# VHH binders against q9p7j3: the designs that were tried, part 209

Target 1, 174 residues: q9p7j3
Amino acid sequence: MILPLFPETQVHVFVYENVSNCAAIHEQLISQNPIYDYAFLDAATILYKKQVYSAIIRALEDRRDEQMKTKTIHSEVILSLSPKTEISSAFRQFSMTKKSKNIVVVKIDSKLTEEEEFERLDKLVEGNRVEFSDEELQKLIDFKVLKKNYKLDPSTLENPLASILSSIALRGYS
Below, E stands for the ipSAE of ESMFold2; O stands for the ipSAE of OpenDDE; V2 stands for 0.75 times the mean of E and O plus 0.25 times the DockQ between their complexes.

## First folded at step 15 (VHH)

Design dc84 (framework vhh_6qgx_2; at its last look DockQ between E and O 0.94; V2 from the best seeds 0.80)
Fold by ESMFold2-Fast, scan of step 15:
Structure dc84 (fold): chain B 174 residues (1-174), chain A 122 residues (1-122)
Amino acid sequence: as target 1 above (174 residues)
Amino acid sequence: QVQLVESGGGLVQAGGSLRLSCAASGFTFSDYTMAWFRRAPGKEREFVAAITWEGDDTFYTDSVKGRFTISRDHAKNTVSLQMNSLRPEDTAVYYCAAASYDSGTPTEYDYWGQGTRVTVSA
């Protein structure tokens, strides 16, 4: 996909359900295996496509403005999902863990075509790839996790998207 | 004010053993994943072993699996690397590293020690 404000930047987002090898992926991340240069999110934390895109756009804006708080664009995406500016908290809130069952994977600045990224990532993730759509994401979300991560109250629970997008856009400013 | 101080390096003959230690200060040790990396002469830095903040899970690069053991002592804020059956190809400067998060992306280690030199002679 092409983002209007970042037409030079390749962005791919993949969703996998029933992933059986999250522990093995975690091992590869700890050892800094460059093959795993992606942002691996727990699908339990993602409600809508716009949530992911808003975090990507924020991360790209921070890179453009030389205001990244992390060392890589993929790490900046994870940070950008959080309403707080604390890196370790953001990672613990949104990242895949060895216990995750469903994941969302983001690739920015791919050197590969979308087809090649699908082939590569399908070999790394032992699960069922599904469409990156609101319909599929809503099957995987954990509303208790979402509420806790964004500090949602009863007045926003029926339609939390506007609150979530505002939290991402205004991270650390108000 | 975060410090990682390594010790225990030295010269050893092939087949011998060394124990490296890393003393950590300036952060909440139990919240950090700890790792050892090494850089051999003329080569890039490579991962050796890690122990996670959550559950003390251990991971090793294939070339040291079964020979090296990583451990941590929460009371002393130390990480140790017990190196057995050492080989000449284990010759390197060994670095202790700490990460406040170890998931989501390839782990970005926030803090690094100065390194301790290990030389294994034939």
Scores: ipSAE 0.810, ipTM 0.894, lowest interface PAE 0.4, mean pLDDT 89
Fold by ESMFold2, look of step 16:
Formats: structure tokens, sequence, C-alpha cells
Structure dc84 (fold): chain B 174 residues (1-174), chain A 122 residues (1-122)
């Protein structure tokens, strides 16, 4: 996807499979460790690159328009994945948990190159980095979870992307 | 009006125990993760313990693990911190806090109590 309105905002997205330390990462998040200032998503909820970029764009638009509902851009990305406005629901549905096996990690406003950011993140995550691509995401998705999160019915299964993206774009945020 | 009202602080000898309690009102208690933080004189606030909104997971900073126990009571809308084997280094103001989520990004705690003082004498 193209970010024409945010050309100077550096965004990095990483995908890890077979993560062994999600419980330890969760401890760092709940204790507010600022080194972990990323958005940690459960990869079981993410099927497309466009899904992630649409949530990032929505969060950045809400920041630009002073309409954020959460205090940081990373928490706003997690909220922006949800078709609904309730913060707790969005986090329950999309965030990494101690039970997660594969994760998608987003960094917004990075002052580092992708490789430099990876070097920092790789010290925090015990898992195998894979490409951020639809091919790799498709291997990690749980379609039952995806259908539940976006209320997809059998009639939309041929082109679920449009339904997912419209849910992100049309609801819950300024 | 959201309120977190803390009690149970005081003076204790090293090796002793205290139980802190936090009574919560003005929000749906069962939807919130509850935590305790502390601030020692001249230091930054630090995380002590948390218990998830279902009560199925607990978290502790390393320095208190095995000595402190967090628990919650849905019938009374309270969260408690049992502090055993207290050390002078545990001297701080202890704050109760509540958050609507507990993972995905560093947790934002929306509500805070006024704090209760704990002093541990050698």
Amino acid sequence: as target 1 above (174 residues)
Amino acid sequence: QVQLVESGGGLVQAGGSLRLSCAASGFTFSDYTMAWFRRAPGKEREFVAAITWEGDDTFYTDSVKGRFTISRDHAKNTVSLQMNSLRPEDTAVYYCAAASYDSGTPTEYDYWGQGTRVTVSA
C-alpha cells in the first residue's frame, strides 16, 4: 500500500514465527517497559499486508486530526484494526497474548533504518523473522478468528479483503 | 465517578507482613486489569504486580516475586497485595491502578489511587 499523506513517517513491520517468549514480552508490556514501544499483534488475526497498512493509515489520520482514542500511536494501530470503537475489545481480538505463537510487530515514527530497528527488536523477540508478505501471513492466519473479528459471512469469503478494509476505514475513528 | 481507594499501609519491621487493599468503584471492575505500582523517595514509579481482568494470570517484578501476592475479589470489587518478608527497600508509596487492556503495547493505566505509604524499618 501507498502512504501519500505521510511520506516522512517511517514505519517498519516485522513478522516472527515460532515465538517462544510471548509470555515474557507480555510481562514487559504490562509493566510499561518503554523499550517495548511497538504494536505487538497476534499473527493469527492478520491475513494481508493491506490490513496492517490500513490500520496504520487510520491511526495516522486520527493522530493528524487530533481524534486518537488511545495515548500512543502504537495503541491506536491496535484499536484501528477493529471495526468497533471499544478499546478493550480491539486489544482482546488483535493483540499478542502469552499464548500467541506468531506475531506481527509494528513500529511507527522510527528514527532507524529497517535493519537497525530489526537489530533492536530481535533482542526482544525469541522467534524466526519471516518476510512481511501476503504469502507468509497466509501461513500464519487463523481463518476462524478472522471471520469472527470482522463478522465475515460465507457470501464474502470470495473477496474478504474488501470487507476487512471497509471495516477498518469506516467505523470507530474520527 | 471512578474511585480507587487504598488502605492497609503503615509501619512494619523488616521481615514482617502487610496487606494492602484497593476498593474500586465507578467502572465495571471485571473488565479491568488491576495493578500495584510503587514510588520510593527520590525514585521513579515502578511496577510491582498485576492481575488480569479474569484473574487467571498474575505478574510480578523480579524483586518481589515469591514475597508478594496480588489477588482480586469480584464480589467486593477489591484488589489486594499481600506483602510478606518485607525489606527496607520495599519502603514506598504504593498505588493501585486499573487498565482496560493488558497486552499488545505497553499498558496504559487509566485510573490511579491516591497511594498508601508503606515504611519498613530495619
Scores: ipSAE 0.674, ipTM 0.851, lowest interface PAE 1.1, mean pLDDT 89
Fold by OpenDDE, look of step 16:
Structure dc84 (fold): chain B 174 residues (1-174), chain A 122 residues (1-122)
Amino acid sequence: as target 1 above (174 residues)
Amino acid sequence: QVQLVESGGGLVQAGGSLRLSCAASGFTFSDYTMAWFRRAPGKEREFVAAITWEGDDTFYTDSVKGRFTISRDHAKNTVSLQMNSLRPEDTAVYYCAAASYDSGTPTEYDYWGQGTRVTVSA
């Protein structure tokens, strides 16, 4: 996938449900295995495609403007999901953990087709790939976690997308 | 300023034990995953062990599993590596490292110690 504002950057997003090896993936991440150069998100924290896209765009903008707060574009994506500026907080809020069952995987700067990238990633993730869509994400979301992460209340829950996107876009400006 | 200071290295015979310690200062210790790395002569630096910021998960490279134990003391801002049944191939400079996250992406460690030398003789 090519984003209009970043035509030179290819992005892929995958969704997996019923992942059995999140602990193993976590171990590979801690040990700095470069084969796992992705952003692994807990699907329980993701409600909309636009939420993911907004975070990706924010990260790419930060990189373009040489304003990244983290060391890699993938870590910047995770940070960009959060309304908080603290890196540790953002990762605690949104990143995959050993306890995750469903995940969203983001690849930035891919040199492969979506299918080729999937073939590589499929060797790393033991789960079922599902469509990257609002319908599928809605099945995986934990609304308690979502409300906590974005401090949603009854008034903002009427249109949570607007609140989420505002939080992402305005991080560091409040 | 941020400091990670390793101690406990030295010369030990094969089968012996050492306990490495790393004293951390200059950052919020409880917000960081702590790890040990090592660099053997003529080899690249490699991951040895890590313990999460919460202290509830530990990770080890395969070659040290069952022999090494990583632990942390939040009250003292220290991380330790108990090394038992040491082998000549464990000879290396051991480095303490800290990361503000430990999942989501391959971990980037923000802070590093100067290292402590461990030599295991046959």
Scores: ipSAE 0.843, ipTM 0.925, lowest interface PAE 0.5, mean pLDDT 95
ESMFold2 (binder alone), look of step 16: mean pLDDT 84; pTM 0.852

Design dc85 (framework vhh_6qgx_2)
Fold by ESMFold2-Fast, scan of step 15:
Structure dc85 (fold): chain B 174 residues (1-174), chain A 122 residues (1-122)
Amino acid sequence: as target 1 above (174 residues)
Amino acid sequence: QVQLVESGGGLVQAGGSLRLSCAASGFTFSDYTMAWFRRAPGKEREFVAAITWEGDDTFYTDSVKGRFTISRDHAKNTVSLQMNSLRPEDTAVYYCAAASYDFATPTEYDYWGQGTRVTVSA
């Protein structure tokens, strides 16, 4: 995908369901294996494509403005999903865990095409790849987790998109 | 004011044992994943072992599995590396590291100690 304010930045987003090797992936992340340089999110926390893109745009803006709070662009994407500025809280809210079953994987600044990243990532993730679409994400979301992470009122649960996007954009001001 | 101070390094003969300790101060120890890395002369830094902030799960590089044991003492704010059956190839400067997050990206460690030298003679 091309982002209007960041046309030179390569962005790829992948969705996997029924993943059986999250514990093995987590081990590779903790040992700093550079092959796993992606952001691994729990799909239970992501409802919309726009939610992911808004976090990516915020992270890229923070990088451009030399205001990143984390050390990598992928970590900054995870932080940017959170309405709070606390790094550890953001990771605990949105990250894949060793017990996750469905994941969303983000790659920024890829030197590979989307097809090449699919080929590479399909070798790392033992699960079923599905399309990155609102329809597929809606099958994997946990609304209780979403409500807790964004502090959604019952009145906003029928159409939470605007509230979620506002929370991401206003992180640090609320 | 965050500090990680390693101790316990030294000279030991092959087959011997050493216990490294890392004293942590200036942060909430229980919220951090703790790890040991090493760097041998002329080589890049290598992951050795880690113990996670949630569940005290332990991870080891293949070359030390079964020989090294990582543990933490929350009351003393220390992480330890018990090194048994040491080999000349284990000769390196050993570094303690701490990270507040570790589940979603290759873990970038926030704090590092200055290192303690381990020399294993043949």
Scores: ipSAE 0.528, ipTM 0.782, lowest interface PAE 1.4, mean pLDDT 87

Design dc86 (framework vhh_6qgx_2; at its last look DockQ between E and O 0.85; V2 from the best seeds 0.67)
Fold by OpenDDE, look of step 16:
Structure dc86 (fold): chain B 174 residues (1-174), chain A 122 residues (1-122)
Amino acid sequence: as target 1 above (174 residues)
Amino acid sequence: QVQLVESGGGLVQAGGSLRLSCAASGFTFSDYTMAWFRRAPGKEREFVAAITWEGDDTFYTDSVKGRFTISRDHAKNTVSLQMNSLRPEDTAVYYCAAASYDFGAPTEYDYWGQGTRVTVSA
């Protein structure tokens, strides 16, 4: 996928359910295995496609403006999901954990087609790929976690997307 | 200033044990994942072990699993590596490292120690 505002950057997003090897993936990430150059998100924290896209766009804007707070574009995506400025908090809130069962995987600056990237990623993730859609994400979300991460209340729960996007967009401005 | 100071290295016979220690200062220790790396002669630096900021998860490279144990002491701002059943191939300079995050993407370590030399004789 090509984002209109970043035509030179190809982005792919994949959703996996029933992932059995999250702990193994974590081991590869912490050991700095370069073939795991993705952003691995806990699907329990993701409700909308636009939530992911907004984080990606924010990360790309930060990179463009030389304002990245993290070391890599993928880690910046994770940070960009959070309303908090603390990197550790963002990762605790949104990143895949060893207890995760469902994950959203983001690839930035891909040189491959979506299908080729999937084939590559599928060798790393032991789970079932599902469609990247609001419908599928809605099945995987933990609303308790979502409410906590974005401090949603009964009034904002009427339109959680607006609140989420505002949190992402305005991080660091309050 | 940020400092990571390794200690505990030395010469040991194969099958022996060593305990490495890393003293951290100049940053909020409890917010960082701590790790050990090593660089053997003529080889690239490689990951050895890591322990998360909360201390609830540990990770090891395959070749050291069952032999090495990483631990941390938040009160003392130290991370340790207990190395048992040492082998000649474990000979390397061992480095302590700290990262402000550990999951979700390949970890980038922010701080590094100067290293401590471990030599395992046959």
Scores: ipSAE 0.589, ipTM 0.822, lowest interface PAE 0.7, mean pLDDT 93
Fold by ESMFold2-Fast, scan of step 15:
Structure dc86 (fold): chain B 174 residues (1-174), chain A 122 residues (1-122)
Amino acid sequence: as target 1 above (174 residues)
Amino acid sequence: QVQLVESGGGLVQAGGSLRLSCAASGFTFSDYTMAWFRRAPGKEREFVAAITWEGDDTFYTDSVKGRFTISRDHAKNTVSLQMNSLRPEDTAVYYCAAASYDFGAPTEYDYWGQGTRVTVSA
């Protein structure tokens, strides 16, 4: 996938359900295995495709403007999902953990085609790949986690998408 | 602020043992994943072993599994690497590293020690 605001940046997003090897993936992340250079998100935290795209766009804007707070674009995507600028908190809120069951995987600046990334990831992730769509994401979301992460106020009548996107776009300024 | 100090490096014969230690200056490492990395002359830095902040899970690169043991002493605020059955190929400068988060993307180790040299003679 190509983003209109960043047409030279190759972006791929993959969704896996019923993943059994999150602990093994976590081990590879700790050892900095370069094959695992992706952002691994817990699907319990993602409700919309636009939520992921907004975080990617924010991370790419921060990279363009030399304002990244983390060392890699994939880490910056995870940070950018959070309404706050505190790095450790963002990672604890949105990242895949060894106990995750469903994950969203983001690849920025891929040197591989989408098909080659699918082949590569399908060997690394022991789960069932599903379409990156709002319909599939809505099957995997945990609304209690979502409400807590974005501090959704029941007194506000705005739809959750608009509130989430504003939180991502205005991180650190609200 | 976290400062890391390594100790325990030295010269040892093949088949021998060394124990490396990493101490924090100031605050405890209870919320940090700790790791050892090494760099041999003319080679790239490589991962050796880690112990996680959550549950003290341990991980090792294949070449050291069964020979090296990483451990944490919470009371002393230290992380140790016990190196047994050392080989000439283990000759390197060993670095202690700490990360406040270790999941979601390849772990970013924000704090590094100065390194301690290990030389294994044939």
Scores: ipSAE 0.796, ipTM 0.890, lowest interface PAE 0.5, mean pLDDT 87
Fold by ESMFold2, look of step 16:
Structure dc86 (fold): chain B 174 residues (1-174), chain A 122 residues (1-122)
Amino acid sequence: as target 1 above (174 residues)
Amino acid sequence: QVQLVESGGGLVQAGGSLRLSCAASGFTFSDYTMAWFRRAPGKEREFVAAITWEGDDTFYTDSVKGRFTISRDHAKNTVSLQMNSLRPEDTAVYYCAAASYDFGAPTEYDYWGQGTRVTVSA
């Protein structure tokens, strides 16, 4: 996909359920294997497509404006999901962990079609691809985690989209 | 000011052992994943070992698995690399590195030491 504000930037988003090799992916990330240059998110933290796209847009805006806090666009997407500016906190809250069962994977600046990127990613992730849709995401979310990550109270948990998007867009120091 | 200071390098015969140490200051040590990288003469810097910020997982490049052990001491703000059964191929400058995350995306190491030289003679 190409975002209207960033016509030069090809983005792909994939969702996997029942992932069995998160620990193996961890090893590749920590050793900086360039084949694994994606953002790997825990699907338990993602309720809406718009949540992911808003974080991507915020990261791309910060790159355009030379205001990124992390060194890569993929790490910046993970930071951009957080309402706060602390990098380690954002990763603890939103990234895949070795115990994750379902994940959302983001590729920015792809030189590949969606099908080509999927073929590459499918060699790295042991799990089942599902549609990137609000319907599928809502099956995978953990609302306790969502409430904690965005400090939602019971009145906002019924329809939290505006609160979440505001947190991403208005992150208090940038 | 962030500092990573390596020590413990030197000359050793093949089959010998060395213990490298890295003293960290200027950041909250318990929030960082620590790693060792090395650069052999004429080659690119390569990953050697890492230990997560909680200390619950360790990782090693294949060529050192079973011979090297990474550890960290939160009370002393140090990370160590015990290197046993050393081979001439382990000859390199060894660098301590720190990263504020270790999952989710390829780890970027924000802080680096100046390195300590290890020479393993045949």
Scores: ipSAE 0.621, ipTM 0.833, lowest interface PAE 1.3, mean pLDDT 89
ESMFold2 (binder alone), look of step 16: mean pLDDT 82; pTM 0.843

Design dc87 (framework vhh_6qgx_2; at its last look DockQ between E and O 0.65; V2 from the best seeds 0.00; counts 0 for: pae O 5.8 > 2)
Fold by ESMFold2, look of step 16:
Structure dc87 (fold): chain B 174 residues (1-174), chain A 122 residues (1-122)
Amino acid sequence: as target 1 above (174 residues)
Amino acid sequence: QVQLVESGGGLVQAGGSLRLSCAASGFTFSDYTMAWFRRAPGKEREFVAAITWEGDDTFYTDSVKGRFTISRDHAKNTVSLQMNSLRPEDTAVYYCAAASYDFGVPTEYDYWGQGTRVTVSA
């Protein structure tokens, strides 16, 4: 997909359930294998498509404005999901770990169609691709984790999207 | 203010052993994943080994697996690389590196030491 405000930037988002090889992927990340140049998120932390797109937009805006805090656009997406500015906290809260079961994978600056990127990614991830949709994400979320990550109380849990999007947009200004 | 200082390099005969050490200062050591990279003459720098901030996971490139052991000491803020059964192909400058996260994306090592030379002769 191309975001209207960033017309030269192709973005793809994939969701996998029942992933069996997160530990192997982690090994490739720590050794800096360039084939794994994606943002790998734990799906237990993602409830909405808009949550992911808002983080992507924030990361792209910060890149455009030379305000990125991390070294790559993919790492900036992970930071941008967090309401806090501490980089290590954002990664601990939102990244795939070796124990993750379901993941959301983001590719920014892709030169490939969605299906071409999927074919490449599918060789790396051992799991079942599902639609990137609010319906599928709701099956994979851990609401206790969501509540903790975004400090949601009972009133905000009734309408969590607005609170989550505000946290992403206002990071650093609260 | 951030410093990574390697030591323990030198000349060793093939089949021998050497222990590299890296002393870290200027950051909270327990919050960082530590790694060793190496650069052989005429080649690009390559990953050798890493150990997570909790010390419960270690990673090795295939060519050193079973011969090298990475470890960390949180009390002394050091990471070590025990290198056994050394081969001439292990000849390189070895660099200590640190990253504040080690998952989610290919790891970004923000801090690097100056390197220590290891020469393995037949």
Scores: ipSAE 0.650, ipTM 0.842, lowest interface PAE 1.1, mean pLDDT 89
Fold by OpenDDE, look of step 16:
Structure dc87 (fold): chain B 174 residues (1-174), chain A 122 residues (1-122)
Amino acid sequence: as target 1 above (174 residues)
Amino acid sequence: QVQLVESGGGLVQAGGSLRLSCAASGFTFSDYTMAWFRRAPGKEREFVAAITWEGDDTFYTDSVKGRFTISRDHAKNTVSLQMNSLRPEDTAVYYCAAASYDFGVPTEYDYWGQGTRVTVSA
């Protein structure tokens, strides 16, 4: 897909459930295997599509403005999900772990169609692809983790999306 | 000033053992994934082993699994590589490296040591 604000940047987002090889994927990331040039998110931390898109947009804006805090655009996406400025905190909060079962995978600057990218990614991820939708994400979310990550309270839980987006947008301004 | 200083390299016979150590300073050690890389003569630098910032996960390249063990000491800001059952093909300059995150695919680690040479004779 093409984001209106970034017409020259193609983005793809995939959701996988019941992933059996997260540990192996993690190892490849640690090893800096360039084939794994994606942002791998724990689906347990993602509630809305707009949450992901907001993070992507924030990361792209950071890149555009030469204000990236991380080394790669994909790492910046992970950082952008967090209300915290610390990179390590953001990764601990939102990144896929070896224990993850469901993941959201983001590709920035893709040169492939969505289908082609999926075929490529499908060779790396051993799981079931599901639709990237709020409905599917809601099935995978851990609300305890979500509440912790964004410090949601009873008042903000009435409209968690607003709180999440505000946290993402205002990171570093608190 | 950031420093990674490797030590422990040397000449060893095949089947022997070496323990490499890397002393880190100038950055928050506990926030970094630590790793060992190596560059053999005529070859590109390759990943050897890594340990996450919390020390709860370790990773190894296939060729060293079961022979090498990476560990870290947060109190001493050191990372070590125990190398057992060494082979001639393990001959290389070994580099200590630090990355502020252990997810994603960075182009490079944040910090690198100068390397220590390991030579394994047949």
Scores: ipSAE 0.023, ipTM 0.377, lowest interface PAE 5.8, mean pLDDT 90
Fold by ESMFold2-Fast, scan of step 15:
Structure dc87 (fold): chain B 174 residues (1-174), chain A 122 residues (1-122)
Amino acid sequence: as target 1 above (174 residues)
Amino acid sequence: QVQLVESGGGLVQAGGSLRLSCAASGFTFSDYTMAWFRRAPGKEREFVAAITWEGDDTFYTDSVKGRFTISRDHAKNTVSLQMNSLRPEDTAVYYCAAASYDFGVPTEYDYWGQGTRVTVSA
């Protein structure tokens, strides 16, 4: 996928439902296994493609401007999903946990093609890969989690997109 | 301000045991996942064991499973590694590490100790 402001940056986003091995993936992350160099998100927190892209764009802007608060571009993507600047809170809010059932996986600066990343991830993730689309994401979202993470009231839950995107874009200034 | 201080290393014969300890200060210990890594002569640093901030879940590299036990004491702000049935291959400098988050990406350990040397003779 090509981003208008970052046309030379390779970005791949994958969605898996009914994942049975999140605990095993978590163990590999704790041990710093380099094969798992991705950002693993809980799909319960992601409602729109634009939500993920906005976080990626913010992370890439912060990297370009030498303003990253984390050590890697993948960790910066997770931080950028949060309306707050606190790293550990962002990770608790948006990351895959050992109890997750559906996940969104982001890869930036891949040395592999998209097809090669699909082949690799399909071996690491024990679940069903689905299209990265608003339709598929809307089947996996948990609105209670979304409301809590972005501090939405009931009146904005019918059309939360603008509020979510503003929260991501204005992180650290509210 | 943050400090991790390892102790308990030394020389031991194959089949022996050692207990490594790491004393933590300068951060809220209970909020951090604690881990042990090691680096053998001529090799890369490798993961040995970890104990998570939530639920005290423990993880081990395959080569030490059943021989090593990681534990933590919240009252003393310490993490320990009990090493039994030691082998010459366990010879390394052992490092204590702490991470404020352990989800979402390969864990970025925020703080590291200076290391303690373990030598296992044949």
Scores: ipSAE 0.788, ipTM 0.883, lowest interface PAE 0.5, mean pLDDT 88
ESMFold2 (binder alone), look of step 16: mean pLDDT 84; pTM 0.855

Design dc88 (framework vhh_6qgx_2)
Fold by ESMFold2-Fast, scan of step 15:
Structure dc88 (fold): chain B 174 residues (1-174), chain A 122 residues (1-122)
Amino acid sequence: as target 1 above (174 residues)
Amino acid sequence: QVQLVESGGGLVQAGGSLRLSCAASGFTFSDYTMAWFRRAPGKEREFVAAITWEGDDTFYTDSVKGRFTISRDHAKNTVSLQMNSLRPEDTAVYYCAAASYDFGNPTEYDYWGQGTRVTVSA
């Protein structure tokens, strides 16, 4: 996908369910294996496509403005999902863990085509790829996790989209 | 004020052993994944071993599995690397590193020590 405000930036988002090798992926991230240069998110934290795109746009804006708080654009995407600018808290809230079953994977600035990234990523992730759509994400979300991460009250939990997007767009500004 | 201080490096014969220690101060040690990296003369820095903040899980690069053991002592705020059956190719400067999160892509280590030199002779 092409973002209107960042038309030169290639963005790919992948969703995998029933992933069995999150512990192995974690090991590769800890060892700094450059093949794993993606943002690995726990799908339990993602309800909407717009939630992911808002975080990507915020990360790209922070990179453009030389205001990134992390060292990589993919880490900045993870941070940008959080309502706060606390790096370790954001990663613990939104990142894949060893126990994750369903994940959302983001790739920015790929040197490969979308097809080549799919082929590469399908070899790294042992799970079933599904469409990146609100319908598929809704099947994987954990509303208790979502409520905690965005501090949603009962009045917003029934329709949380605007609150989530506002939290992402206005983090550190409100 | 954050400081990671390595010690225990030195000169050792091939087949010998060394124990490296890293003393951590200025941050909450138990909240951090601790790791050892090394840089051999004329080469890029490479991962050696890590011990996670959650569950003290250990990870090793293939070339040191079975020979090196990483451990941490929360009471002393130290992480250690026991290095057995040392080989000339283990010659490097060894760096202690700390990460407040370990699911970065790749994991971004927030703090680094100054390094301790290990030389393995014939």
Scores: ipSAE 0.493, ipTM 0.783, lowest interface PAE 1.8, mean pLDDT 87

